# Designs tried in a protein design chat: VH-VL binders against GTPase-activating protein rrc-1 (rrc-1). Part 30

Target 1, 194 residues: GTPase-activating protein rrc-1 (rrc-1), of Caenorhabditis elegans (q20498r280to473)
Amino acid sequence: LELTDLYMRTGKKVPVIVEKCCASIEDQGIVTGIYRQCGIQSNIQRLRAKFDSGAEPDLHEFGQRDIYSVSSLLKQYFRQLPNPLFTYQAYPKLIEAFEKEDSLSEKVESLRFSLETMPEAHYRTAKFLMEHLTRLCKSKSLTDMTSKNLAIVWSPNLFRPPPTLNGADTHLLSGLNVHTAICDFFIENSESLF
Short names: E, the ipSAE of ESMFold2; O, the ipSAE of OpenDDE; V2, 0.75 times the mean of E and O plus 0.25 times the DockQ between their complexes.

## First folded at step 22 (VH-VL; framework fv_refanezumab)

Design k76 (from k69 with light chain Y97W; at its last look DockQ between E and O 0.61; V2 from the best seeds 0.00; counts 0 for: pae E 2.7 > 2)
Fold by ESMFold2, look of step 22:
Structure k76 (fold): chain C 194 residues (1-194), chain A 121 residues (1-121), chain B 112 residues (1-112)
Amino acid sequence: as target 1 above (194 residues)
Amino acid sequence: QVQLVQSGSELKKPGASVKVSCKASGYTFTDYYMNWVRQAPGQGLEWMGEIDTNTGKPNYADDFTGRFVFSLDTSVSTAYLQISSLKAEDTAVYYCARDDFYDLGYYFDYWGQGTLVTVSS
Amino acid sequence: DIVMTQSPDSLAVSLGERATINCKSSQSVLYSSNNKNYLAWYQQKPGQPPKLLIYWASTRESGVPDRFSGSGSGTDFTLTISSLQAEDVAVYYCQQWYNWITFGQGTKLEIK
């Protein structure tokens, strides 16, 4: 299900699964390698099935025993979105803004403009997630997860080039890890971008 | 006193259907997953899949997608396994077994007594 | 899929002697999040369902006699019966639940 469709159905700008997983991880997931360590597939699928059915599992109880499956579920949720969090439509503008601007203030302004073109559900959910990741960076001494480390494990779940761009501008993607770089920038600058 | 009591043995012809029941007692039925495990004569154990007794959502192991259907009647704390288009290779003992979602263990502390399904012409 | 291989396929042990059954997984079933091995052992007598003996590799289920013990970690696990009794004649299965559910092929234990 698209984020915009979920918002229209529920009236919630941020999906319940995102809110609950982030809360659980901030409560119980200040542990080594959060988001880097993989969970157990069966636990992840059981959690996903409960959320998909409209049930609301007790993530405090679950997370006490298997927080890495909670963090893996959240990454899987974003990876499986039909339109990625940072949308196919905004993707070329975001890449262009990130790569072309030389000064920090100009880069922030250009990225902010492009982010604001996204549908409200995508914008609000991106803001929520990036602020969550920014808060986690305050605990890097406990988790070993810097903003760069988080960007490495998160960017594959947040950005997909649109099919039309892949055919026209594949040189923008080959040999370059721009998704990690822009994700790292978003985590480090979330307060000014959103 | 947790108990899982299954329906009796079945003798069927190829192409028929069978529905095995598993009635739970001594605990809150909807707090636990129900699992189905198959054992062909003289063979080992094979996990067939599970059903969430709270939501009714089944999850089948790869080899058991299609002809095998898990279902529930929570009003009588009963899980069901239905097998359609029976084949000779479906001849086996079928067990129900429970596990606790929050315990995070697919180790099965309570099993039904098993239901022998025999498929022969 | 994680393949569980038991050895031996069958064994005969004299009453009062030690029986040892091995189980090897094709990949580690030790989970770093909680540092637990996702492995169980079951006993099955003819005409009966499996009975849980050991879970988390070494934790004995309530009511299981002290002569049953589990050991091992990662990929290599052992069920030990320290002093075999007549009622221990059964087929024994290991089972992992680290990545879904698979059982070993079983080990038939007889009295010599």
Scores: ipSAE 0.463, ipTM 0.781, lowest interface PAE 2.7, mean pLDDT 90
Fold by OpenDDE, look of step 22:
Structure k76 (fold): chain C 194 residues (1-194), chain A 121 residues (1-121), chain B 112 residues (1-112)
Amino acid sequence: as target 1 above (194 residues)
Amino acid sequence: QVQLVQSGSELKKPGASVKVSCKASGYTFTDYYMNWVRQAPGQGLEWMGEIDTNTGKPNYADDFTGRFVFSLDTSVSTAYLQISSLKAEDTAVYYCARDDFYDLGYYFDYWGQGTLVTVSS
Amino acid sequence: DIVMTQSPDSLAVSLGERATINCKSSQSVLYSSNNKNYLAWYQQKPGQPPKLLIYWASTRESGVPDRFSGSGSGTDFTLTISSLQAEDVAVYYCQQWYNWITFGQGTKLEIK
């Protein structure tokens, strides 16, 4: 289900699954390798089914919370969006803004503008997620997850090049995937960007 | 005492439908997932899927989509399996079984006695 | 899907002797975060539903005789009956619930 459709259906700008997973992770997910370590597929599937049914499951229902399954659920949710969190439409604008601007202030302004062109549901959800990841970075001493590490894990779930007849991806910065670089930038500058 | 009691044996023609019931007692029905397991004559156990007794949301195994429908009547603590467009290959004993979701233990501690569904022309 | 493969398909053991049934999963069912194996064993006698024997690979269900034990980790598991009794004649199944739910094909245990 599209984020926009979900918003229209529920009236919630940020999906409940995103809010609940992020809250759970902030509370109990300050552990080594959060978002890096895989969860159990059966748990992920059951949780996803509950959320998809319109339920708002209490993650305490597991008795002992399986936080890695929760983090995996969250990543999976974004990965499976028909239109990525950072939309196909905004994608070229984001790439251009990130590559063309040299100064931090100009880059922030340009990216901010590009982000604001996204549908409300996407923008709000992106803001929510980036703020969550920014908060999580404060606990990097406990999780070993820096903004860069989080970006490496999350960028494949949040960015996809638009479908084109000619699919050559030439957007590489210093041997790093541009998506990872942008995601890292979003995490480090979330307060200024959103 | 926890009990799962299933409906009686069924004899159906190909193309017909059957609805098997599983009535639970001795525990809070909505605290456990209900599962369905098929066993063809002389064959092994095959997990068909599960149903969330709280939400009514079913999850079907890949081989059991389409003609198989899980449903509930929580007012009588009963789970149902409906099979439409029956085929000879559907001839089997069907079991309901609960698993403990809260303990993350999706093993089956209690089973129904099974319902034989025979599909024959 | 995780495929569960039991061995042997059938086994004949003398009364009082040890019976060993193996189960292999195509993928590990050990969860690193809690170090638990998502594996169960069942006993099914003719005309009866399966009966849970072991869960979490090695924990006996209440009421199950001590002669039954489960061991193994990751992809290789074993059900052991230390001293076979006449009432132990049945088909035994392993089951994983790491990724959905799948059963082994079963092992028929008979008295030699």
Scores: ipSAE 0.803, ipTM 0.904, lowest interface PAE 0.6, mean pLDDT 94
ESMFold2 (binder alone), look of step 22: mean pLDDT 93; pTM 0.949

Design k77 (from k65 with heavy chain N54D; at its last read DockQ between E and O 0.67; V2 from the best seeds 0.79)
Fold by ESMFold2, look of step 23:
Structure k77 (fold): chain C 194 residues (1-194), chain A 121 residues (1-121), chain B 112 residues (1-112)
Amino acid sequence: as target 1 above (194 residues)
Amino acid sequence: QVQLVQSGSELKKPGASVKVSCKASGYTFTDYYMNWVRQAPGQGLEWMGEIDTDTGKPNYADDFTGRFVFSLDTSVSTAYLQISSLKAEDTAVYYCARDDFYDLGYYFDYWGQGTLVTVSS
Amino acid sequence: DIVMTQSPDSLAVSLGERATINCKSSQSVLYESNNKNYLAWYQQKPGQPPKLLIYWASTRESGVPDRFSGSGSGTDFTLTISSLQAEDVAVYYCQQYYNWITFGQGTKLEIK
């Protein structure tokens, strides 16, 4: 299910699964390698099924036993979105704005403009997630996860080039670390971008 | 105190269907997953899958994704296994067994007594 | 799927002697994040459902006699009955629950 469709069905701009997983990670997930280490697949699948059915499992109890399955579930949720968090539609504009040889303030302004064109559910969920990751970076001495480390493990789940060409897009350069770089920039600059 | 009581044995012809019940007592039914386990005569145990008693969502093991349907009636704390288009190879004892979601250990502390389903011409 | 292989398939042991049943998984069932082995042992007497004996590889279920113990880690596990009693005649199964659920093929224990 796309984020905009979920918003129209529930009235919530940020999915419950995203809110609950982020809260659980900030509560119990300040641990070594959060988001880098993988959980147990059967735990992840059971937990996803509960959220998909509209249940709201107690992530405090769950996280006490397997927090890495909570973090793995959240990454999987974003990877499986039909339209990625930063959308196919905004992708060319975001890449173009990021690669443009500008001052920091001009780059922030251009990216901010492009982000604000996204559908509201995508914008609000992106804001929520980036602010979560920014807060986690403040605990890198406990987690061993810098903003760059988080960007490495998160960017494959957040950005996908459009399936088809639409002109001078940079989608043909997939896998060139640009996704990691822009993700790192978003984590480092989330307050000014959103 | 915890008890899982299954319905009685069944003798069926090929092509028929059967519905096995598993009635739980002595605990909060919706706090535990219900599992189904098959044992053909003289053979070992096969996990068939589970049903989330809180949501009603089934999850089937790969070999059991067709003719096998798990369902619930939570008002009477009962899980059901339905097998359609019965074949001779479906002759087996079928067990229900529970596990605790929050323990995150998928081991079965209580089992039903088993239901023998015999399929013969 | 994680394949569970037990050895031996059948075992005959004299009363009061030690019985040892082995179980090997095709991949590790140790979750290093919590340092637990996702392995259980069951006893099934003739005409009865399986009965849980051991979980987390070495934790004895309530009401199970002290002569039953589980050991091992990763891929190699052992169920030991330190002094065999007549009522221990059964088939014994190991089960992994690291990734869903699979059972070993069973080990039949008889009195010699």
Scores: ipSAE 0.765, ipTM 0.908, lowest interface PAE 1.0, mean pLDDT 92
Fold by OpenDDE, fold request of step 24:
Structure k77 (fold): chain C 194 residues (1-194), chain A 121 residues (1-121), chain B 112 residues (1-112)
Amino acid sequence: as target 1 above (194 residues)
Amino acid sequence: QVQLVQSGSELKKPGASVKVSCKASGYTFTDYYMNWVRQAPGQGLEWMGEIDTDTGKPNYADDFTGRFVFSLDTSVSTAYLQISSLKAEDTAVYYCARDDFYDLGYYFDYWGQGTLVTVSS
Amino acid sequence: DIVMTQSPDSLAVSLGERATINCKSSQSVLYESNNKNYLAWYQQKPGQPPKLLIYWASTRESGVPDRFSGSGSGTDFTLTISSLQAEDVAVYYCQQYYNWITFGQGTKLEIK
């Protein structure tokens, strides 16, 4: 289901599954390797099925026992979006803005503009997720998940080159994939970007 | 006390359909998944799949897709297994069993008594 | 799919003696995140549904006699009856629930 379609159906700018998972993780997911450690597939599928059915499982109770399945669910949700969180349409603009702008202020401005071209559901959800990840970074001493580590984990789930483009092998920055670099930048500068 | 009570034995002809019921009592029906397990005569246990009693969404094991349908009537805390286009190889005892979602352990602490379905011409 | 293999298929043990049933999984059913083994044991007597004996590999279900114990981790598990009683004659099944649900083929335990 497209993020925009979900917004149209539910009126929620941010999917309930995203809000609930992020809240659960902020509450109970301050643990080593959050978002790196894989959950149990059966649990992930059960949770996903519940949310897809419009149910809201008690992630507080669930998270007390298996927070990694919650984090895996969240990653999976974004990975499975037909149009990635950072849309195919915005993708080339984001790449260009990130690579061509020299100053931090100009880069932020250009990226902000590019982000605002996305549909409202995508923009709001991206803002929500980046702010969530930024908050998690404050607990990096406990989780070992720096902004860079989070970007490494999340960028593959949030960025995909458009079908008409094959940019996956063309964009590297300082030994990191450009997607990872952009994602890291988004996490570090979420307050200015969104 | 927790109880799962299943419907009685069934004798069907090939090509017919059967619907087995499993009535739950003594606990909150929607807090537990209901599972179905098949056991052919003299054979082991086979997990057929599960149904989310809260949402009604079923999940079937790979070998039990198509002719097998899980359903619910939550008003009477009952789960159903329907088998269509019955075959001789469907002859077996069918069990319902619950598992606790929030315990995150999909083991079965309570079972129905089983329902024998015999398919013969 | 995780395949569960029990050994032996059949076992005869004298009354009062130790009975040991093994169960192997094709892949680990240990969840590293919580260090729990997603493994259960059941007892099934003729004409009856299975009865839960052990869950989380080593936790006895309420009402299960102390002579029953579960051990093991990862891929190798064991159900032990320290002193076989007449009422213990049954088929025993292991079950993993790490990735959905699969059962072992069962072990028939008889009195020698």
Scores: ipSAE 0.904, ipTM 0.961, lowest interface PAE 0.5, mean pLDDT 95
ESMFold2, look of step 22: ipSAE 0.758; ipTM 0.908
ESMFold2 (binder alone), look of step 22: mean pLDDT 94; pTM 0.956
OpenDDE, look of step 22: ipSAE 0.860; ipTM 0.931
ESMFold2 (binder alone), look of step 23: mean pLDDT 94; pTM 0.955
OpenDDE, look of step 23: ipSAE 0.849; ipTM 0.929
ESMFold2, fold request of step 24: ipSAE 0.764, 0.756, 0.760; ipTM 0.909, 0.904, 0.908
ESMFold2 (binder alone), fold request of step 24: mean pLDDT 94, 93, 93; pTM 0.955, 0.953, 0.954
OpenDDE, fold request of step 24: ipSAE 0.886, 0.887; ipTM 0.945, 0.946
ESMFold2, last read: ipSAE 0.764, 0.761, 0.763; ipTM 0.909, 0.907, 0.907
ESMFold2 (binder alone), last read: mean pLDDT 93, 93, 94; pTM 0.952, 0.954, 0.955
OpenDDE, last read: ipSAE 0.885, 0.887, 0.883; ipTM 0.945, 0.946, 0.943

Design k78 (from k65 with heavy chain D31R; at its last look DockQ between E and O 0.61; V2 from the best seeds 0.68)
Fold by ESMFold2, look of step 22:
Structure k78 (fold): chain C 194 residues (1-194), chain A 121 residues (1-121), chain B 112 residues (1-112)
Amino acid sequence: as target 1 above (194 residues)
Amino acid sequence: QVQLVQSGSELKKPGASVKVSCKASGYTFTRYYMNWVRQAPGQGLEWMGEIDTNTGKPNYADDFTGRFVFSLDTSVSTAYLQISSLKAEDTAVYYCARDDFYDLGYYFDYWGQGTLVTVSS
Amino acid sequence: DIVMTQSPDSLAVSLGERATINCKSSQSVLYESNNKNYLAWYQQKPGQPPKLLIYWASTRESGVPDRFSGSGSGTDFTLTISSLQAEDVAVYYCQQYYNWITFGQGTKLEIK
């Protein structure tokens, strides 16, 4: 289900699964390698199925046993969005704004304009997630996860280049590097960007 | 005390259907997943899948997608296994077994007594 | 699927002697994040449902006699009965729950 459709269905701009998982990670997920270490697939699938059915599992009790499946679920949720969090439509604008050789303040302003073109559900969810990751960076001494480390594991789940009719892979290789760099920039500058 | 009580044995013809019940008592039914396990005569145990008693959503093992349907009646704390288009190879004892979702250990502390389903032409 | 292979398929042991049943998984069932092995052992006596003996590879279920113990890690696991009793005649199954659920083929334990 697309984020805009979920917003229309529920009236909530940030999906419940995103809110609950982020809260759970901030509560119990200040642990080594959070978001880097993988969870158990059957735990992830059970938990996803509960959220997809509209249930509200007790993530405090669940997280006491397997917080890494909670963090894996959140990454999977974003990876499986039909339109990525940072949308196919916004993608070329975000790349252009980031690669522009301007002052820091002008780069921030250009990215902010491009981010604000996204549908409301995408914008609000991106803001929520980036602010979560920014807060998590304050605990890097406990997690071993810097903003760069988080960007490495998160960016493949957040950016997907628009399909090309030619099928060329050159943009994919460049995009992976740029996706990490943009994601790192978003985490470091979330208060100014959103 | 925790109990899982299954319905009695069944004798069926190929092509018929059967519905096995598993009535739970002595615990909070909707906290536990209900699992179905098959044991053909002289054979080992085979996990068929599970149903989330909280949501009613089933999840079937690969070999059990199609003719096997899990369902619930939560008002009487009962899980059901329905098998359609019965084949001779469906002859087996069918067990229900529970696991605690929040233990995140998919081991079965309580089992039903088993229901023998015999499919014979 | 994670394939669970038990050995031997059947075993005959004299009363009072030690019985050892092995279980090998096709991939590790150790979750390094919590350092737990996702493995259980069951006993099934003739005409009865399976009974849980051991979970997390080595934790005895309540009411299981001390002569039953589980050991091993990763891919190789052992169920040991330290002093065999007549009532221990059964088929024993290992089960992984690291990625969904699969059972070993069973080991039939008999008195010699």
Scores: ipSAE 0.756, ipTM 0.904, lowest interface PAE 1.0, mean pLDDT 92
Fold by OpenDDE, look of step 22:
Order: structure tokens, then sequence, then C-alpha cells
Structure k78 (fold): chain C 194 residues (1-194), chain A 121 residues (1-121), chain B 112 residues (1-112)
């Protein structure tokens, strides 16, 4: 289900599954390798089914807490969006803005503008997620997850090149692909960008 | 005492439909997932899928999509398996079994007695 | 899908002797986060539904005789009957519940 369709159906700009998972992780997911370690597929699927049915499952109801399944559920949710969180439409603008501008202030301004072109549901959800990841970075001493580590894990779930007939541009910055670099930038500058 | 009691044996023609029931008692029905397991004559156990007894949401195994439908009547603590367009290959004993992933795991501590469905011309 | 393979398909053991059934998973069913193996064992006698024997690879279900034990981790598991009794004649199944649910093909245990 598209984020925009979900918003139209529920009236919530941020999906309940995103809010609940992020809250759960902030509460009980301050553990080593959060978002890096995989969860149990069976748990992930059952939880997903509950959310898809319109239910709001208690993510703390597990007799044996499994926070990695919650984090995996969240990543999976974004990965499975028909239109990525950072939309196909905004993708070229985001890449251009990130590569063109040299100064921090100009880059922030250009990216902010590009982000605001996205549908409301995508923008709000992106804002919510980046703010969540920014908060998690404050606990890097406990999780060993820096903004860069989080970006490496999350960028494949948030960015997809739009279908194009031609396009073989290599976008690498300092050994990282452009998606990871942009995602890292979003996490580090979320307060200024959103 | 926890009990799962299934409906009686069925004899059907190819193309017909069958609906097997599984009535639960002795526990809170909506706190446990209900699973269906098929066993063809002389063969092993095959997990068909599960149904969330709280939401009614089913999850089907890959080989059991389309003709197989899980449903509930929570008012009588009963789960149902419906098979449409029956084939000879559907001849098997069908079991209901509960699991609780909240406190335990996706293993089955209680089973129905099984329902034999025979599909024959 | 995780494929469960039991060995042997059938075995005959003398009364009072040890019976050993193996189960291999195509991928690990050990969850490192909680260090639990998502593996169960069942006993099925003719005309009866399966009966849970072991869960979490090594935890014995209530009421199950102590001659039954489960061991192993990761991809290799074993069900052991330390001293075979006449009532232990049955088909035994392993089951993983790490990724959905799949059963082994079963092992038929008979008295020699």
Amino acid sequence: as target 1 above (194 residues)
Amino acid sequence: QVQLVQSGSELKKPGASVKVSCKASGYTFTRYYMNWVRQAPGQGLEWMGEIDTNTGKPNYADDFTGRFVFSLDTSVSTAYLQISSLKAEDTAVYYCARDDFYDLGYYFDYWGQGTLVTVSS
Amino acid sequence: DIVMTQSPDSLAVSLGERATINCKSSQSVLYESNNKNYLAWYQQKPGQPPKLLIYWASTRESGVPDRFSGSGSGTDFTLTISSLQAEDVAVYYCQQYYNWITFGQGTKLEIK
C-alpha cells in the first residue's frame, strides 16, 4: 500500500507501524547493533499482518522481548513500499542537490526544497524517521551505531533509482554510494532539513 | 482442560467444497493463533497456514493459496478451514493446532483429533 | 523456505536400547539475540494427532518421559530416546518455527 493511499485512508500522516516501531525501539532498542541485526521472520510477518489488518499490536507483548524483529519489521515496511520513502519523483532532485552544492548551508537549503516537493505522507514520514534515527545516534556509545552505520543499513530501504531507460552514472563519495551519503547527511542534519 | 474438537470425516466429489470446523475450549480462544496442518495418507505433516484469532487475519503457506480459506467464529470459539474445487490430491487428514508466540513459540502444544477429507469420484 | 531433513527415514531399535533421530535444517534456526533454537519435536502414533515432545530444541514438554531428550544447535539437531519402550513406536517429526513453519519428512521408529 502506498504511503499516500494509507494517509488518505487513515488520516495519519505517519503510518502507525512506523510510529509504534520507532517508539518501541527508542524505549527498548538501545542495544548493540540495532537495525543491523536481523529479526525472526515469523515474528516479523505476524506483526506485519496485524498492522496491515488495521490493528495496533502491542510490540511489548512478546513474552520474550525481540526488539530486532521490530527493527527488521520497520526496515521491511519501507523496503516494500511501492514508491520509496524518498519518492522516485524526488530522487533526481535529491541527488542533484547533494552533488551540486559545496557549502553546508547551500546543500541544506537545496535538499530542504527538494524534500518539500514530496507528497505530504512521504515528507512527514521521512521527517519522523530521520528524527528517530538522529535520536538513536545519541546512544551510539551503547548501540555502536553511528549515523554512518545507520545510513549504511537504511539507505537501501529508503532509496531506489527510478526506472529509466538510460542511466549508468556512478555516484560514489569517499567510498560510499550516494544513497548512503545522502542518508547520513539527512540523519546528521535532520533538524535543519525538516 | 484445553481441547480442540474437529468436525467429522467428509466424503466429497471432485469439484465440491468442504468446510472443516475446529472448536476450542478450556482457554481464551483469541489469545492463541490457530494453525492448520495437512497430512496425506502415509505422508508427513504439512503446515498450511495460520489465522490470528484476534483479528481474523490469515497467513497461508505458499502451497495453500487460492482454494483454501481460514475463517473464524469467535462467538463459539471455532476456527474453520474451507477447501473449494476439491481434487483427489486433497484427500488427507486435516488438523487444527494452536500456538502462542507471545509467551512461547510457534510450536503446537494442543491439536485437534483431525478430520479426514476423502475426495473420490 | 527452510527445509528440514530427518535421518534416517526409518529405524528399528531393540527394547531398552537407545534410539537416535537426526534433523538438519537448510539454514540455522538459532536466533543469536536470545540464543534459542526454534526447533520442536513431535511424536505421532497411528490414528492420532502429533504430540509435542520437545521445544526450543531441548526443553521437554510437560508430561513427556525423561527418556526423551533433544539436543543440537544451529542446523543439526537430535532427538534421543535413552531406553526405548514399546509405547514409543511412532513417527517422529522435527519442526522449525524460525521462518514460518516447516516439518521434517518424519522418521518411523519400530521395535527390532
Scores: ipSAE 0.647, ipTM 0.854, lowest interface PAE 0.9, mean pLDDT 93
ESMFold2 (binder alone), look of step 22: mean pLDDT 94; pTM 0.956

Design k79 (from k69 with light chain N99Q; at its last look DockQ between E and O 0.63; V2 from the best seeds 0.73)
Fold by ESMFold2, look of step 22:
Parts: C-alpha cells; structure tokens; sequence
Structure k79 (fold): chain C 194 residues (1-194), chain A 121 residues (1-121), chain B 112 residues (1-112)
C-alpha cells in the first residue's frame, strides 16, 4: 500500500508500523549494530503480517526477545513501498540539489524545496524517520552506528531511481552510491531540512 | 488443561476432499498460532504451515500450497485443514499443534491427538 | 531450507544404559544476537502425537524426567537419556525453528 493511500484511509500522516518500530528501537534497540544486524525472517514475516492485518502487536514484549527483527522489519517496510519514501518524482531533484550546490546553506535550501514537493505522507514520514535516525546517532558509542553507518544500511531502502523504461536521464544522474551520501547528509542535517 | 481435540479418522477415495477439525480449549485461542504437521505412515514429521488465529491469515510451507487450506471458526475455538483433490500420497496422520507468538520459539508444547486420513485405491 | 539430519536412524540400548541421539543442521541455528540455539526435541510413542522434551537446545520442558538432557550448539546437537527406562521406547525428533520449521527424520530407540 502507497503511503498517500494509507494516510487518506487512516488519517495518520506516519504509518503505525513506522511509529511503533521507531519507538521500540529507541526504547530497546540501543544495542550493538542496530539496523546493521539482521533479524530472523520468520519473526519478521509474522510481525509484518500482523501489522498488515491491522493488529498492533506489543513491540515491548516482542523486542525483548528479538529487537533485530523489529529493526529489520522497518527497513523492509520502506524497501517494499510502491513509491519509495523519497518518491520517484522527487528523486532527480534531490540528486541535482545535492550534487550541484557548493555551499552548505544553498544545499540545504535547495534540498528543502525539493523535499517540500513530496506528498504530505511522504514528507511527514521522511521527517519522522530522519529525526529518529538523528536521535539514534547520539547513541553511537553504545551501538557502533555512526550517521555514515546508518546511511549505508538505510539508503538502499529509501531511494529508488525511476525504472529504466522511464529513466531517460539516468546517464546524467550520479551513481547509486550517491544514495548513501545524501542519506548521511539528511541524517546529519535533518533539523534544517524538515 | 490445554487440549487440542481433532476430528475422527477419514477413509477417502482419490479425488475427494476432507476437512479435519482441531478444537482448542483451556487457553485463549487467539493468542497462539495454530500449526499443521503431516506424518505419512512410517515416516517423519513435516510442517505444513500455520494460521494466525488472531488475524485468520494462513502461511503455507512451500510444498503445501494449492490443495491445502487452513481456516478458523474462532466462535468455537476451532482450526480446520481442508485437503482437496486427494491423492494416495496424502495418506497420513495430520496433527494440529500450537505455539506462542511472543515466545518467538516455534516449538509446540501441545499437540492434537492426530487425524488419520486414508486415501485408497 | 535448513536440513536436519539425525544419527543413527535407529539404535538399541539396554535398560539402565545411556542412549545418545545426534542431530546436525545444515546451517547454524544459533542466533548470535540472543545467543540461543533454536532447536527442540520431541518424543513420539507409537499411536501418539509427539511430546515436547527440550527447547532452546538444552531447556527441559516441565514434567519431563531429568534423565533427558539436551546439549550442543550451532550445528551439532545431542539428546541424552542417562538411564534408559522401558517407557522411553519411542521415535525421537529434533526440530529447528531458526528459519521457519523443519524436523529431523527421526531416530527409533529400542530396548536391547
């Protein structure tokens, strides 16, 4: 289900699964390698199915046994969005803004304009997630996860170039490793961008 | 006090259908997953899949899609296994077994007594 | 899929003697994040459903006699019956639950 459709059906700008998983990670997930270490696929599948059915499982109890399946589920949720979090539509604008601007101030301004073009559900969920990751970086001494480490494991789940059938300008866009760089920039500058 | 009571044995011809029931008592039915396990005569145990008794969503092991259908009637705390287009190789004892979702250990503390389904000639 | 292989397929042990059943998984069933082995053992007597004996590789289920013990880690596991009783004649199965569920092929235990 697309984020905008979910927002229209529920009235919630940030999906329940995103809110609950982020809260669970901030509560129980200040542990070594959070978001880098993988969970167990059967635990992840069961948990996802409960959320997809509208159930709201007790993530405090679940996370006591397997917090890495909670973090894995959250990454999987974003990877499987039909339109990625940072949307196909905003993708070229975000890449251009990130690569083209010379000064930090101009880069932030250009990225902010591009982010504000996204549908409300995408914008609010992106804000929520980036703020979560920014807060998590404050615990890097406990987790061993710097903003760069988080960007490495998160960027594949957040950015997807438009399909090559529709990607006429793929030769003009930066390579896929730019996704890590822009994700790291978002985590480090979330308060200025959103 | 926990009990899983299954329906009686069935003798069927190839091509027929069968529906095995598993009635639970002594616990909150919707707090546990229900699993189905097959055991052909003289053979080992095969996990067929599970159904979430809270949501009603089944999940089948790869070899048990198509002809095998899990369902529930939560008003009577009962899980069902339906097998269509029966074949001779479906001859087996079929067990229901539960596991606790929040334990995150997919081991089965209680089993039904088993239902023998015989598909002959 | 994680394949579970038991050895031997059958064994005969004298009353009062030690019986040892081995179970090997094709992949580790140790989850390093919680340091638990996702392995269970079951006893199945003729005409009966399986009965849970051991979970988390070494934790005995309530009501199971203390002559039953589980050991091992990673890929290699052992069920031990320290002093065989007549009532222990059964088929024994190991089961992994690290990636969904698979059972070993079973080990038939008889009295010599």
Amino acid sequence: as target 1 above (194 residues)
Amino acid sequence: QVQLVQSGSELKKPGASVKVSCKASGYTFTDYYMNWVRQAPGQGLEWMGEIDTNTGKPNYADDFTGRFVFSLDTSVSTAYLQISSLKAEDTAVYYCARDDFYDLGYYFDYWGQGTLVTVSS
Amino acid sequence: DIVMTQSPDSLAVSLGERATINCKSSQSVLYSSNNKNYLAWYQQKPGQPPKLLIYWASTRESGVPDRFSGSGSGTDFTLTISSLQAEDVAVYYCQQYYQWITFGQGTKLEIK
Scores: ipSAE 0.731, ipTM 0.891, lowest interface PAE 1.1, mean pLDDT 92
Fold by OpenDDE, look of step 22:
Structure k79 (fold): chain C 194 residues (1-194), chain A 121 residues (1-121), chain B 112 residues (1-112)
Amino acid sequence: as target 1 above (194 residues)
Amino acid sequence: QVQLVQSGSELKKPGASVKVSCKASGYTFTDYYMNWVRQAPGQGLEWMGEIDTNTGKPNYADDFTGRFVFSLDTSVSTAYLQISSLKAEDTAVYYCARDDFYDLGYYFDYWGQGTLVTVSS
Amino acid sequence: DIVMTQSPDSLAVSLGERATINCKSSQSVLYSSNNKNYLAWYQQKPGQPPKLLIYWASTRESGVPDRFSGSGSGTDFTLTISSLQAEDVAVYYCQQYYQWITFGQGTKLEIK
């Protein structure tokens, strides 16, 4: 289900699953390798089914005993969005803004503008997620998850090149994954960007 | 004591429908997922799927979509399995079994006695 | 889907002797976070529902005799009956619950 459609149906700008998972992780997921370590598929599947049904499951038991399933669920949710969190439409603008601007201030301004072109549901959810990840970075001494580490894990779930007839995206072939760099930038500058 | 009591044997013709019941007692019905397991004559166990007893949301195994419907009547702590458009290959014993969600392990500690469904022309 | 394969399909063991049933999963059912194997063993006697024997690969269910034990990790698991009794004649199934639920095809245990 598209984020925009979900917003239209529920009136919630940020999906419940995103809010609940992030809250659970912030509360009980300050552990080594959060978002990097995989969860248990059966638990992920069951939790996903609960949220899909419109339920708001209590994640307390998972937070204490299997927080990695919660984190995996959250990643999976974004990965499975028909239109990525950072939309196909915004994608080229984001890439251009990130690569074109040299100064931090100009880059922030350009990216901010590009982000604001996204549908409200995507923008709000992106803001929510980036702020969440920024908060997690404060606990990097406990989790070993820096902004870069988080970006490495999250960027594949948040960015996808738009379907083009010409599949030659040179950006994907660069030694530096531009998606990871942008995601890292978003995490480090979330307060200025959103 | 925990008990799962299923409805009696059924004899049906192809194309008919059957509804098997599983009544739970001795525990809080909504605290455990209910599962359905099929066993054809002389064959092994096949997990059909589960149902969330709190929400009534079923999750079906891939081979058990379409004609199989899980449902609940929480007022009487009963789970139901309905099979429509019955086929000869549906002939089997059907078990209900609970799993403990709180243990985060989906093994089945209690089973119904099974319900034989025979589909014959 | 995780495929569970038991071996052998059938086994005949003399009374008082050790019975060993193996179960192999197509992929690991060991969860690194808690170091638990998401594997269970069941006993099914004729005309009865399955009975839980072992869960978490090696934890014996309450009321299960000590002669039953589970071992193994990752993809290879074993159910052992140290001294076969007459009442142990049954079909035994392994089950994974790491990714949804799948059963082994079963192993028929008989007295030699």
Scores: ipSAE 0.795, ipTM 0.909, lowest interface PAE 0.7, mean pLDDT 94
ESMFold2 (binder alone), look of step 22: mean pLDDT 93; pTM 0.953

